# VHH binders against Imidazole glycerol phosphate synthase subunit hisH (hisH): the designs that were tried, part 30

Target 1, 214 residues: Imidazole glycerol phosphate synthase subunit hisH (hisH), of Cyanidium caldarium (Red alga) (q9tlq8)
Amino acid sequence: MKNIGIINCGMGNLHSVSNAISNIGFNPVIINASKDLVSFACSALVLPGVGSFDLAIDRLEKKNLIEPVKLWIQEDRPFVGICLGLQLLFEGSDEGSKPGLKIFNGYVSQFKHSLVKKVPHMGWNKLYFNRFNTIDNLVPHYFHYDLQPWAYFVHSYYIEPKDCYTFNTTSLTFYGKQKIVSSISYNNILATQFHPEKSGLFGLFILKRFLSSY
Short names: E, the ipSAE of ESMFold2; O, the ipSAE of OpenDDE; V2, 0.75 times the mean of E and O plus 0.25 times the DockQ between their complexes.

## First folded at step 16 (VHH; framework vhh_4orz_3)

Design s1 (at its last look DockQ between E and O 0.71; V2 from the best seeds 0.00; counts 0 for: pae E 4.3 > 2)
Fold by OpenDDE, look of step 16:
Structure s1 (fold): chain B 214 residues (1-214), chain A 123 residues (1-123)
Amino acid sequence: as target 1 above (214 residues)
Amino acid sequence: EVQLVESGGGLVQAGGSLRLFCAASGFTFSSHFMAWLRQAPGKRREWVAMINTGGETDYADSVKDRFTISRDNAKNTVSLQMNSLKPEDTAIYFCAAEVWFDDETGYFYTDYWGQGTQVTVSS
């Protein structure tokens, strides 16, 4: 059974992610330091999170996990970013002043009050796909799926990729009048604004398909 | 400013052929999925064909094996070759950039589309 490292940045429900990983047939292990990556011989990493951008960065820095995570991604090892984990992949955020991991070009922006009625975006919402891009980027035609394309969201900011067309934009979601990139699949990276661990069978399916491909 | 300008429409008899063209400007064409949409009288707009950045194509069942979508990144154009036209193909045809689908309802979203070109197929 493959070990899946769940990075503990102290911002998310580790239990829900762990349960999801376990339910899909993998062994979840909590990563608190760089040495844990080696000790547990992780096959993939998951960066979950809900909350403060800067605090998450600070915690990753204190745990000396910034460079190991960057290296992990650079080495084309499978990586899953969830919610804040997605946002941390970018250059920075309106929420804070610290730089992100800069894996992707772009910025995390605050919702505009003129476009959304309430912040945070919380609850189930619909995902939009095209006929070539799927959330797991493993099946060319999403329309062959029998899964309901709904996911669970909890976030107050959204990503604005600068070069979103240079990678595989996987799904869009509309919150009020705001269009948001709700997931990205690019090479070894699956990153979701929604919480797949809380998104029923659909969320578990995309996690399993992605992690099983490695 | 993003612009999509369709051309090539017209009146044709059933069984005939037309080739539609779309000239795109104002965005990095080669980085976007392109599509053709159509709207028949009294019906909602529907997607017809799609082509991704890699040149892969997909078609609505109603036009499969009759229509062919292609793109020329050097010229920023997308084309739709329509063969074996039927009266049911009568519609305004729109060139569109990336199209995203709601699989549950069949609704689709697109960022950009043109003014359209009329295609009329007579019996």
Scores: ipSAE 0.407, ipTM 0.734, lowest interface PAE 1.2, mean pLDDT 89
Fold by ESMFold2, look of step 16:
Structure s1 (fold): chain B 214 residues (1-214), chain A 123 residues (1-123)
Amino acid sequence: as target 1 above (214 residues)
Amino acid sequence: EVQLVESGGGLVQAGGSLRLFCAASGFTFSSHFMAWLRQAPGKRREWVAMINTGGETDYADSVKDRFTISRDNAKNTVSLQMNSLKPEDTAIYFCAAEVWFDDETGYFYTDYWGQGTQVTVSS
């Protein structure tokens, strides 16, 4: 059974992520310091989170986890970002003033009231795929008949990649008139704006396919 | 800002061939996948062919083995070679960027598409 490290940035519901990891056949372990990565010999790392961008960065700094997480990604080791964990991979956010992890070029923006009426974007919504880039090829088009591509969203901010993309967009979602990049991949990174751990069989399938590949 | 300009449409006899071209500007062409769509009279717009940034291609079943999509990243162009044309291929053909599918309905979203070029195939 492989150990999957779940970063504890002091925010969000780690229980739901741990349960999802257990349900798909892996052993979830909580990472509170860089030594936990070594002690548990983690095979993959999950950065979950909800809430404040700056607070998450501050807590990762206080736990000395910023550089270990960046190094993990630089070493091309399996990594999953969920909701805030997707956003932290970018340069920064309208929500705050702290720099992100700067893995990818782009910024996190607040919803514009001219395009949406309710914030946060909360609830089930559809994912749109292209014919080449699905979520890391983990949801082939021929499975759509048995797996409904709806996912659970709860977020007040969304990523806006820059013109020069350094990652693959794997799904889109529409909320009001706002187009949202709802998932991305790059090398051994899978990151989603939605919560696969709360997205039923579809969400668990995505996580299982990704984590079983490594 | 973004412009997609199609050309090469026209009238052709059944069994004939046409080559469509699309000139793209206003975005980083090499980093976007491209597609051809079509809309026949009185029908919903349909996707026809797609090509990703690495040159991999995919086709609608109705045109597979008859149509070939290609791209030239140096010239910012995408083309569609249409062979063995049938009257049912009569449509306005649109060049598009970033086509995304609703897996439940088969409906699609696209960020950008051009004005289109008419292709008419006569018996």
Scores: ipSAE 0.239, ipTM 0.639, lowest interface PAE 4.3, mean pLDDT 85
ESMFold2 (binder alone), look of step 16: mean pLDDT 80; pTM 0.796

Design s2 (at its last look DockQ between E and O 0.63; V2 from the best seeds 0.00; counts 0 for: pae E 4.4 > 2)
Fold by ESMFold2, look of step 16:
Structure s2 (fold): chain B 214 residues (1-214), chain A 123 residues (1-123)
Amino acid sequence: as target 1 above (214 residues)
Amino acid sequence: EVQLVESGGGLVQAGGSLRLFCAASGFTFSSHFMAWLRQAPGKRREWVAMINTGGETDYADSVKDRFTISRDNAKNTVSLQMNSLKPEDTAIYFCAAEVWFDSETGYFYTDYWGQGTQVTVSS
C-alpha cells in the first residue's frame, strides 16, 4: 500500500481528499512539516485547497513547506494539485499580493461579470478533452465514455497560462462565455481546477489512474 | 493574430499520394497541439489527424495507416503525408492549432484554423 501525502495548508477539506484516496486503495497521510515527507516515505504528494491564495502561501511558509514542495516537483515526483493547489503553482493571483510557487508561467485572474453571471463558479460542469487524454494516462477515452465526464467546481478565480509555457492542458470547461483551463499535466504533475474528490466515480477514476502509474 | 496557411492541395488519381503543409504564426507553436481537419462537400467538418507537443500522433480510423502527420517546431510547420488516396478523401483540408472534443456529442471545438486547401481524388 502506498502512502499519499496530503499537504495541510490549514484550508480546504482534508477529510474529503483523504476519503477519496482511501477509497481508491491508497493510504492517505497528512503532511504538516517537511519531516513528514521522509517519515511516511510518501509515493505522491497532494496539494489541496479552497479559499485565500495569500493565506495558503503564508501557512506553507510558516510550516517550512514551500521549498520541500518545490524540490518534490523539481525531482519529478508524483504531484497532484486541487483547486487552490492548481492556482498556487502559478506566479500570483488577483486574489492577493503574494507570489505563488512559480512552477508555471501565468497568473490567476478573477472572473469578469461581462463574461459570467455569477461568481463563484459552483456546481457540476462539463469537461472538454483532446484525443491525447487516454485511459492509460489521465482521463478515460474508450472503456469509460459512459461515466459522464462532468466535474464539480467551486472557485472565484481561474488560471491564465502564458502562451510560452509547455505544460499540457488536459481539459477545458466553459462557464458562461469564459473559457477555463480545467486541468493540466506536466511530467508527473496532475492539477485540476475542479475537485476530483467531489466528482463522483469520474473523479476517483482520474486520481486512481494517475496515482497507480507510479 | 494567429495565422495558419495551408498549401499542397491538388488533383490526384486514386491510389496516389499528396503532401500538405501548414505554416503557423502568431502564437508559440511548440506549446500547442496541432491537427488536420477536413470537410467534404455536403458533410460536416471532421477530424483527420493530431500531433501533440511531444510528437505523439493520433488518427481517425478512416485514414489510419495511410496518412502521417508530422511537425517541425523550428520552422513552425505541420505536414500531412497522404498515401493510397481514395475518392472519399476528397475534401478541403484545414490546419488547426488545437481541437477539443465534447465527449457526449462527438463534436469538437477550435477557434484556430486556416482557410484550407482543396484535395480532389479521382476514381
Scores: ipSAE 0.156, ipTM 0.559, lowest interface PAE 4.4, mean pLDDT 84
Fold by OpenDDE, look of step 16:
Structure s2 (fold): chain B 214 residues (1-214), chain A 123 residues (1-123)
Amino acid sequence: as target 1 above (214 residues)
Amino acid sequence: EVQLVESGGGLVQAGGSLRLFCAASGFTFSSHFMAWLRQAPGKRREWVAMINTGGETDYADSVKDRFTISRDNAKNTVSLQMNSLKPEDTAIYFCAAEVWFDSETGYFYTDYWGQGTQVTVSS
């Protein structure tokens, strides 16, 4: 059974992610330090999170996990970013002042009060796909599956990629009048603004398809 | 300002051919998925063909093997070659950028689309 490392940023959804990983047939292991990556021989990494951008960065720094995570991604090893984990992949956030991992170009932006009624965006919302989007060829098959294209969201900020069209924008979601990138698939990276671990069969399916491809 | 300008529409007899063109400006054309949509009288707008940034194509079942979508990134144009036209193909055809689908309802979102060009196929 493959070990999946779950990076502990202390942001509260470790249990849910661990359960999801177990449910889809993998062995979740919690990563608290760089040495854990080697010790557990992880096949993939998951960076989950709900909460403060700067706090997450600070915790990663204190645990000396920033560079190992960057290296992991650079080495084309499978990586999953969830919610805050997606946001941390960018250059920075309106929420804080610390730099992100800078894996992708762009920033995390605050919702505009003129476009949304309530912050945070919380609850189930619909995902939009195109016919060429692929998470391990998920979308083309998805149209033939009886999966509900809904996912669970809980976030107060959204990503604004500079090069959003240079990678596989996997899905869009509309919150009020705000269009948001709700997931990205690029090479070895799957990153979701929604929480696949809380998104029923669809979320689990996405995780399983991605992780099983490696 | 983003502009999509369609051309090439007209009246044609059943079995005939037309080639539609779309000239795009105001955005990085090569970075966007392009598509053709159409709207027949009394019907909702439907997607016809799509081409991604890599040149891969997909078609609605109703036009498959008859229509061909292509793009020229150097000229910022997307084309639709329509062969073996049928009266059922009569519609206003729209050039569109970035079409995203609601898989439950079949509705779709698009960032941009043109004013359209009329295609009429007579029996």
Scores: ipSAE 0.592, ipTM 0.815, lowest interface PAE 0.8, mean pLDDT 90
ESMFold2 (binder alone), look of step 16: mean pLDDT 81; pTM 0.802

Design s3 (at its last look DockQ between E and O 0.64; V2 from the best seeds 0.00; counts 0 for: pae E 2.5 > 2, unsure alone 63.7 < 65)
Fold by OpenDDE, look of step 16:
Structure s3 (fold): chain B 214 residues (1-214), chain A 121 residues (1-121)
Amino acid sequence: as target 1 above (214 residues)
Amino acid sequence: EVQLVESGGGLVQAGGSLRLFCAASGFTFSSHFMAWLRQAPGKRREWVAMINTGGETDYADSVKDRFTISRDNAKNTVSLQMNSLKPEDTAIYFCAAEVWFTGDYFYTDYWGQGTQVTVSS
């Protein structure tokens, strides 16, 4: 059974992610330090999180996980970013002053009060997909599957990728009048603004297909 | 400014053929998925055909094997060859860029003013 490393940046929901990973047939292991990556021989990494951008960065730094994670991604090893984990992949955030991992070009922006009524975006919302999605695009041939394109969201900021078309936006979601990139799939990276671990069978399906492809 | 300009519509008898054209400007055409949509009187707008950046195509069941979508990245154009036209194909046809779908809705970033296609029985 393949070990899936779940990075503990102290930003919550490790149990939910672990349960999701177990439910889809993998073995979840918690990563607290760089040595854990080696010890557990992980086949993939998951960076989950809900909360403060800067706090997450600080915790990753204290645990010396910034460079190992970057290297992991650079080596084309499977990586899953969830919610804050997606946001951390970018250059920075309006939420804080710390630099992100800079895996993708772009910034994390605060919702505009003129476009949304309440912050955070919380609850179930629809995902819009392209008809040409493949396994590399998170949901291969979505329209050929009997899946509900709904996912669970809990976030107060949203990503604004630069050159988003080069990074293959996988799904869009509308919160109020704000269009948000709700997921991206680029090479070895799956990153979701929604929480697949809380998104029922659809979320589990996405995780399983991605992790099984590597 | 993004512009999508459709042309080629008109009146045709059932069983006839038309070729629609769309000229795109104001964005990197080759980097975007393109599509044709249509809206018949009293009906909701529906997607007809799509073509991705790699040239792969997909069609609504109602037009499959009759319509062909193609693109020319050098000219920033997308075309829709419509054969074996039926009265049910009567609609305003729209060129669109970056169409996204749910099970019950679709969204597009850009679309044109449309061109009228009328198929008489």
Scores: ipSAE 0.571, ipTM 0.811, lowest interface PAE 0.7, mean pLDDT 90
Fold by ESMFold2, look of step 16:
Structure s3 (fold): chain B 214 residues (1-214), chain A 121 residues (1-121)
Amino acid sequence: as target 1 above (214 residues)
Amino acid sequence: EVQLVESGGGLVQAGGSLRLFCAASGFTFSSHFMAWLRQAPGKRREWVAMINTGGETDYADSVKDRFTISRDNAKNTVSLQMNSLKPEDTAIYFCAAEVWFTGDYFYTDYWGQGTQVTVSS
């Protein structure tokens, strides 16, 4: 059984993520320090989170996890970012003043009331796929184009990538008049704005396919 | 302002061939995947062919092996070669960019005014 490290940045419901990892056949372990990555011999790393950008960065700094997480990604090891964990991969956020992990160019922006009527974006919403770039090989030939996958969202900020050539957009979502990049892929990174651990069988299927593919 | 202008439509006998062209302007053509859609009278608009930035292609089952999509990034054009045409291929054909799917529905950022193709039996 492979150990999947779940980073504890104090900003999410680790029970939901742990339960999802267990249900798809892996052993979730909680990462509180860099030694945990080595001692558990983790095969993949998950950065979950909801809420404050700056608090998450501060918690990772306090646990001395900033550089070990960056190194993990630089070594092209399997990594999953969920909600805030997607946002932390960018340069920073309008929500706060702390720098992100700077894996990707771009920033995290607040929804504008000229484009959406309600903040946060909360609830189930549709994912749109193209025939070429999909989450973990859902298309071209492993999944049907007639799927209408829905995923659960809860967030007040969204990513605005500066250079999409450094990663693949794997799904889009529309909230009001705002187009949202709802998932991305780069090398062995899968990152979603939605919560796959709360998105039913579709969400569990995505996690299982990604974690099983290495 | 994004513009997609189709040309090359017309009347053709069953079994014949026709080549459609699409001229694109107002966006960075080489960074977008392109598509052809069609709509017959009284029918829903359907996807026909797609081509990504690297030249990889995909086709609807109804046109597979008869139609060929291609692109020329230097001229900002997309072409659709249609062979072995059938009366059921009669439709308005639209050039489109960035087609994304959710079930039976799709979204596209841009499409043109279309060009009529009529296939006589």
Scores: ipSAE 0.360, ipTM 0.680, lowest interface PAE 2.5, mean pLDDT 86
ESMFold2 (binder alone), look of step 16: mean pLDDT 79; pTM 0.797

Design s4 (from q6 with E56D E104S; at its last look DockQ between E and O 0.65; V2 from the best seeds 0.00; counts 0 for: pae E 3.5 > 2)
Fold by OpenDDE, look of step 16:
Structure s4 (fold): chain B 214 residues (1-214), chain A 122 residues (1-122)
Amino acid sequence: as target 1 above (214 residues)
Amino acid sequence: EVQLVESGGGLVQAGGSLRLFCAASGFTFSSHFMAWLRQAPGKRREWVAMINTGGDTDYADSVKDRFTISRDNAKNTVSLQMNSLKPEDTAIYFCAAEVWFDDSGYFYTDYWGQGTQVTVSS
């Protein structure tokens, strides 16, 4: 059974992610330090998170996980970013002042009250896909298997990629009048603004399909 | 400003052919999926064809094997070759960029043109 490392940046939902990973047939292991990456022989990494951008960065720094995570991604090892984990991949956020991992060009922006009625965006919402965009050919299968493309969201910020179309936007979601990139798939990276671990069979399917491709 | 300008529409007899063109400007054309949509009188706008950045194509079942979508990134154009036209193909045809679908078949698009009329007589 493959070990999946779940990076502990102290931002919650570790148990939910762990349970999801276990339910889809993998062995979840919690990563608290760089040495854990080696000791557990992880096949993939998951960076989950709900909460403060700067706090997450600080915790990653204190645990000396910033460079190992960057290296992991650079080595084309499978990586999953969830919610805050997606946001941390960018250059920075309106939520804080610390730089992100800078894996992708772009910024994380706060919702405008003129476009949305309530912040945070919380609850189930619909995903939109194009006919070609696939997470390892996942999107077409969602429709074939009659999986409802709804996912669970909880976030007050959204990503604004500079090179939005250079790294495949996988899904869009609308919150109020705000169009948001709800997931991206680029090479070895799957990143979702929604929480696949809380998104029923659809979320589990996405995780399983991605992790099984490696 | 993003602009999509369709051309090539007209009146044609059943069994005939038309080639539609779309000239795009105001965005990085090569980085976007392009599509054709159409709207017949009294009907909802429907997706017809799409081409991704790599040149892969997909078609609605109603036009498959009859229509061909293509793109020229050097000229920022997308075209739709329509063969074996039927009266049912009568519609306003729209060029669109970045069409996204939900599970119900509803679609969103970032941009679309004013459209070009295609009329197929029996």
Scores: ipSAE 0.648, ipTM 0.826, lowest interface PAE 0.6, mean pLDDT 90
Fold by ESMFold2, look of step 16:
Structure s4 (fold): chain B 214 residues (1-214), chain A 122 residues (1-122)
Amino acid sequence: as target 1 above (214 residues)
Amino acid sequence: EVQLVESGGGLVQAGGSLRLFCAASGFTFSSHFMAWLRQAPGKRREWVAMINTGGDTDYADSVKDRFTISRDNAKNTVSLQMNSLKPEDTAIYFCAAEVWFDDSGYFYTDYWGQGTQVTVSS
């Protein structure tokens, strides 16, 4: 059984992520320090999270996990970012003043109330897909299976990518008049603004498909 | 500001060929994937062909091996070569960019044109 490391930044719902990983046939292990990556021989790494951008960076810093996470990604090892974990891959956020991990170009922006009436974006919302991304060839419900490509969102900030050639957009979602990049991929990175661990069979399907590829 | 202008439609006999042409302006053409959509009378719009920024292509099953999409990034144009045309190909054909699909058969696109009519007679 493959071990999937779940980074504990103190702000995520680790139980929900662990349960999802178990349900799809992998062994979740909690990562509190870089030595845990070696001790558990993890096959993939998950950066979950809800909450504050700066606080997550600070907690990763205190646990000495910033550089190990960057090196994991640099070595092209399987990585999943969930909600805040997607946002941390970018340069920074309106939510705070700390730099992100700077894996991708772009910035995390606050919703503009001229475009949306309620913040946070909370609840189920649908995904739009295209046909060209290698991991983006996820099976939409109407093509192959009784899976609805709807996912659960809870966030007050969204990514604004700077240029399109540093990663592949794998899905879009609309909230009010705001277009949201709801998932991305690049090499062995899958990152979602939604919570696949809370998105029913669809969410479990995308996690299983990604983690089974390695 | 943003424009997609289709041309090349017309009346053609079954088994014949047409080439559709789309001229794009007002956006960064080379950084967007392009597509052709069509809408037959009384039917919903459907996807026909797509081409990404690197030239990889994909086609709806109903037109595979008969239609060819291509692009010229220097001239900001995309074209659709349609061979072995059938009466069922009769539709208004639309040039579009960045086509994304939902689970109910609807799609989203950032940009699309006014369309050009293709009529295939028996």
Scores: ipSAE 0.271, ipTM 0.625, lowest interface PAE 3.5, mean pLDDT 85
ESMFold2 (binder alone), look of step 16: mean pLDDT 80; pTM 0.792

Design s5 (from q6 with M50L D65G V99L; at its last look DockQ between E and O 0.66; V2 from the best seeds 0.00; counts 0 for: pae E 3.0 > 2)
Fold by ESMFold2, look of step 16:
Structure s5 (fold): chain B 214 residues (1-214), chain A 122 residues (1-122)
Amino acid sequence: as target 1 above (214 residues)
Amino acid sequence: EVQLVESGGGLVQAGGSLRLFCAASGFTFSSHFMAWLRQAPGKRREWVALINTGGETDYADSVKGRFTISRDNAKNTVSLQMNSLKPEDTAIYFCAAELWFDDEGYFYTDYWGQGTQVTVSS
């Protein structure tokens, strides 16, 4: 059974993420300090979260996890970002003033009420995918079967990438008049704006296929 | 600024052939899958052919075996060879970069050209 490290930045559904990881056949372990990465010999890292951008950065700093997480990604080791964990990969956010991890170029922007009527974007919404397999046959499964590509969203901010050729946009979602990038991939990174751990069988399918590839 | 410029359209008799071309600029062409769409008068725009970065293709059922999509990453071009044309193929044909599908068969793209008219007479 492979150990999947779940980073505890004090933000997000650690229990729900742990339960999802267990249900798909992996051993979830909670990462509270950089030494936990070594002692658990993790095969992959998950950065979950909802809520405040700056607070998550501050908590990662307090736990001395900023540089170890950046190095993990730079070493091309498997990484999953969920909701806030996607946003932290970028340069910064309208939500706060602290820099993100700056893995990707781009910024996290607040929804504008001229484009959407309710903030946060909360609830089930559908994903749009291209027709080709972009991450280990992820896409064809739900185009050829009854599996619905709907996922659970709860967020008030969304990413605006500056350089779309640096990473693959793997899905789009529309909320009101706002088009959002709902998932991305790059090398061994999968990151989603939605919560796969709360998205039923579809969400578990995504996590299982990604984590089983390593 | 992204530009997709189609050419090669025209009038052709049923059973004939036509080759469409698309010149792409303003983005990293080799990193994106390409598509041909078409829109007949009074109908919704539909996808016709897709080609990914590695050359793998897919076709709408209505054109399988008759149309062939290809790409040249060195020239930033994509083409559509259309054989055994039918009057039902009459449409404006659009080149597109990236096509996004939902589970109901609807699709979306931000990047498509002005189109080129193909008219197939019976």
Scores: ipSAE 0.316, ipTM 0.659, lowest interface PAE 3.0, mean pLDDT 85
Fold by OpenDDE, look of step 16:
Structure s5 (fold): chain B 214 residues (1-214), chain A 122 residues (1-122)
Amino acid sequence: as target 1 above (214 residues)
Amino acid sequence: EVQLVESGGGLVQAGGSLRLFCAASGFTFSSHFMAWLRQAPGKRREWVALINTGGETDYADSVKGRFTISRDNAKNTVSLQMNSLKPEDTAIYFCAAELWFDDEGYFYTDYWGQGTQVTVSS
């Protein structure tokens, strides 16, 4: 059974993610330090998170996990970012002042009160997809249309990629009048603004399809 | 500013052919999926043809075998060759960039033009 490393940045639903990973047939292991990556022989990494951008960065730094995570991604090893985990992949956030992992170009922005009624965006919401199922766009393989494409969201910020179409936006979601990139699939990276671990069969299916592809 | 400008529409007899063109500007054309939409009188807007960045195409069932979408990234243009036209093809045709669908078939697009009228007489 393949071990899936769940990065503990002290933010988010570690237990929920662990349960999800177990339910889809993998063995979840908690990553608290760089040495854990080697010790557990992880096949993939998951960076979950809910909460403060800067606090998450600080915790990753204290655990010396920033560079190992970057290297992991650079080596084309499978990586899953969930909610804050997606946001951390970018250059920075309106929520804080610390730089992100800078895997993708762009920033994380706060919702505009003129476009949304309530912050945070919390609850089930619909995903929009493109119709092409190609090698260049693998998202349709993970997002099966036979499943109800609804996912669970809990976030107060959203990503604004500079090159969103160069790294394959995989789904869009609308919150109020705000269009948000709700997922990205680029090479070895699957990143979701929603919480697949809390998104029923659809969320589990996405995780399983991605993790099983490696 | 993003602009999509359609051309090539007109009046044609049933069984005839038309070729629509769309000139795009204000965005990185080669990085975007392109599409043709149409809206007939009294009907909702529907998608007609799609083409992704790799040149793969998809068509609505009503136009399969008759319509062909193509793109020229060097010229930032997308075209729709319409053959064997039918009266039911009468509509305003819109060029669109980035078409996204939900599970019910509703779609969202980032950009679309003013459209060009296509009228097919019986």
Scores: ipSAE 0.661, ipTM 0.824, lowest interface PAE 0.6, mean pLDDT 90
ESMFold2 (binder alone), look of step 16: mean pLDDT 80; pTM 0.799

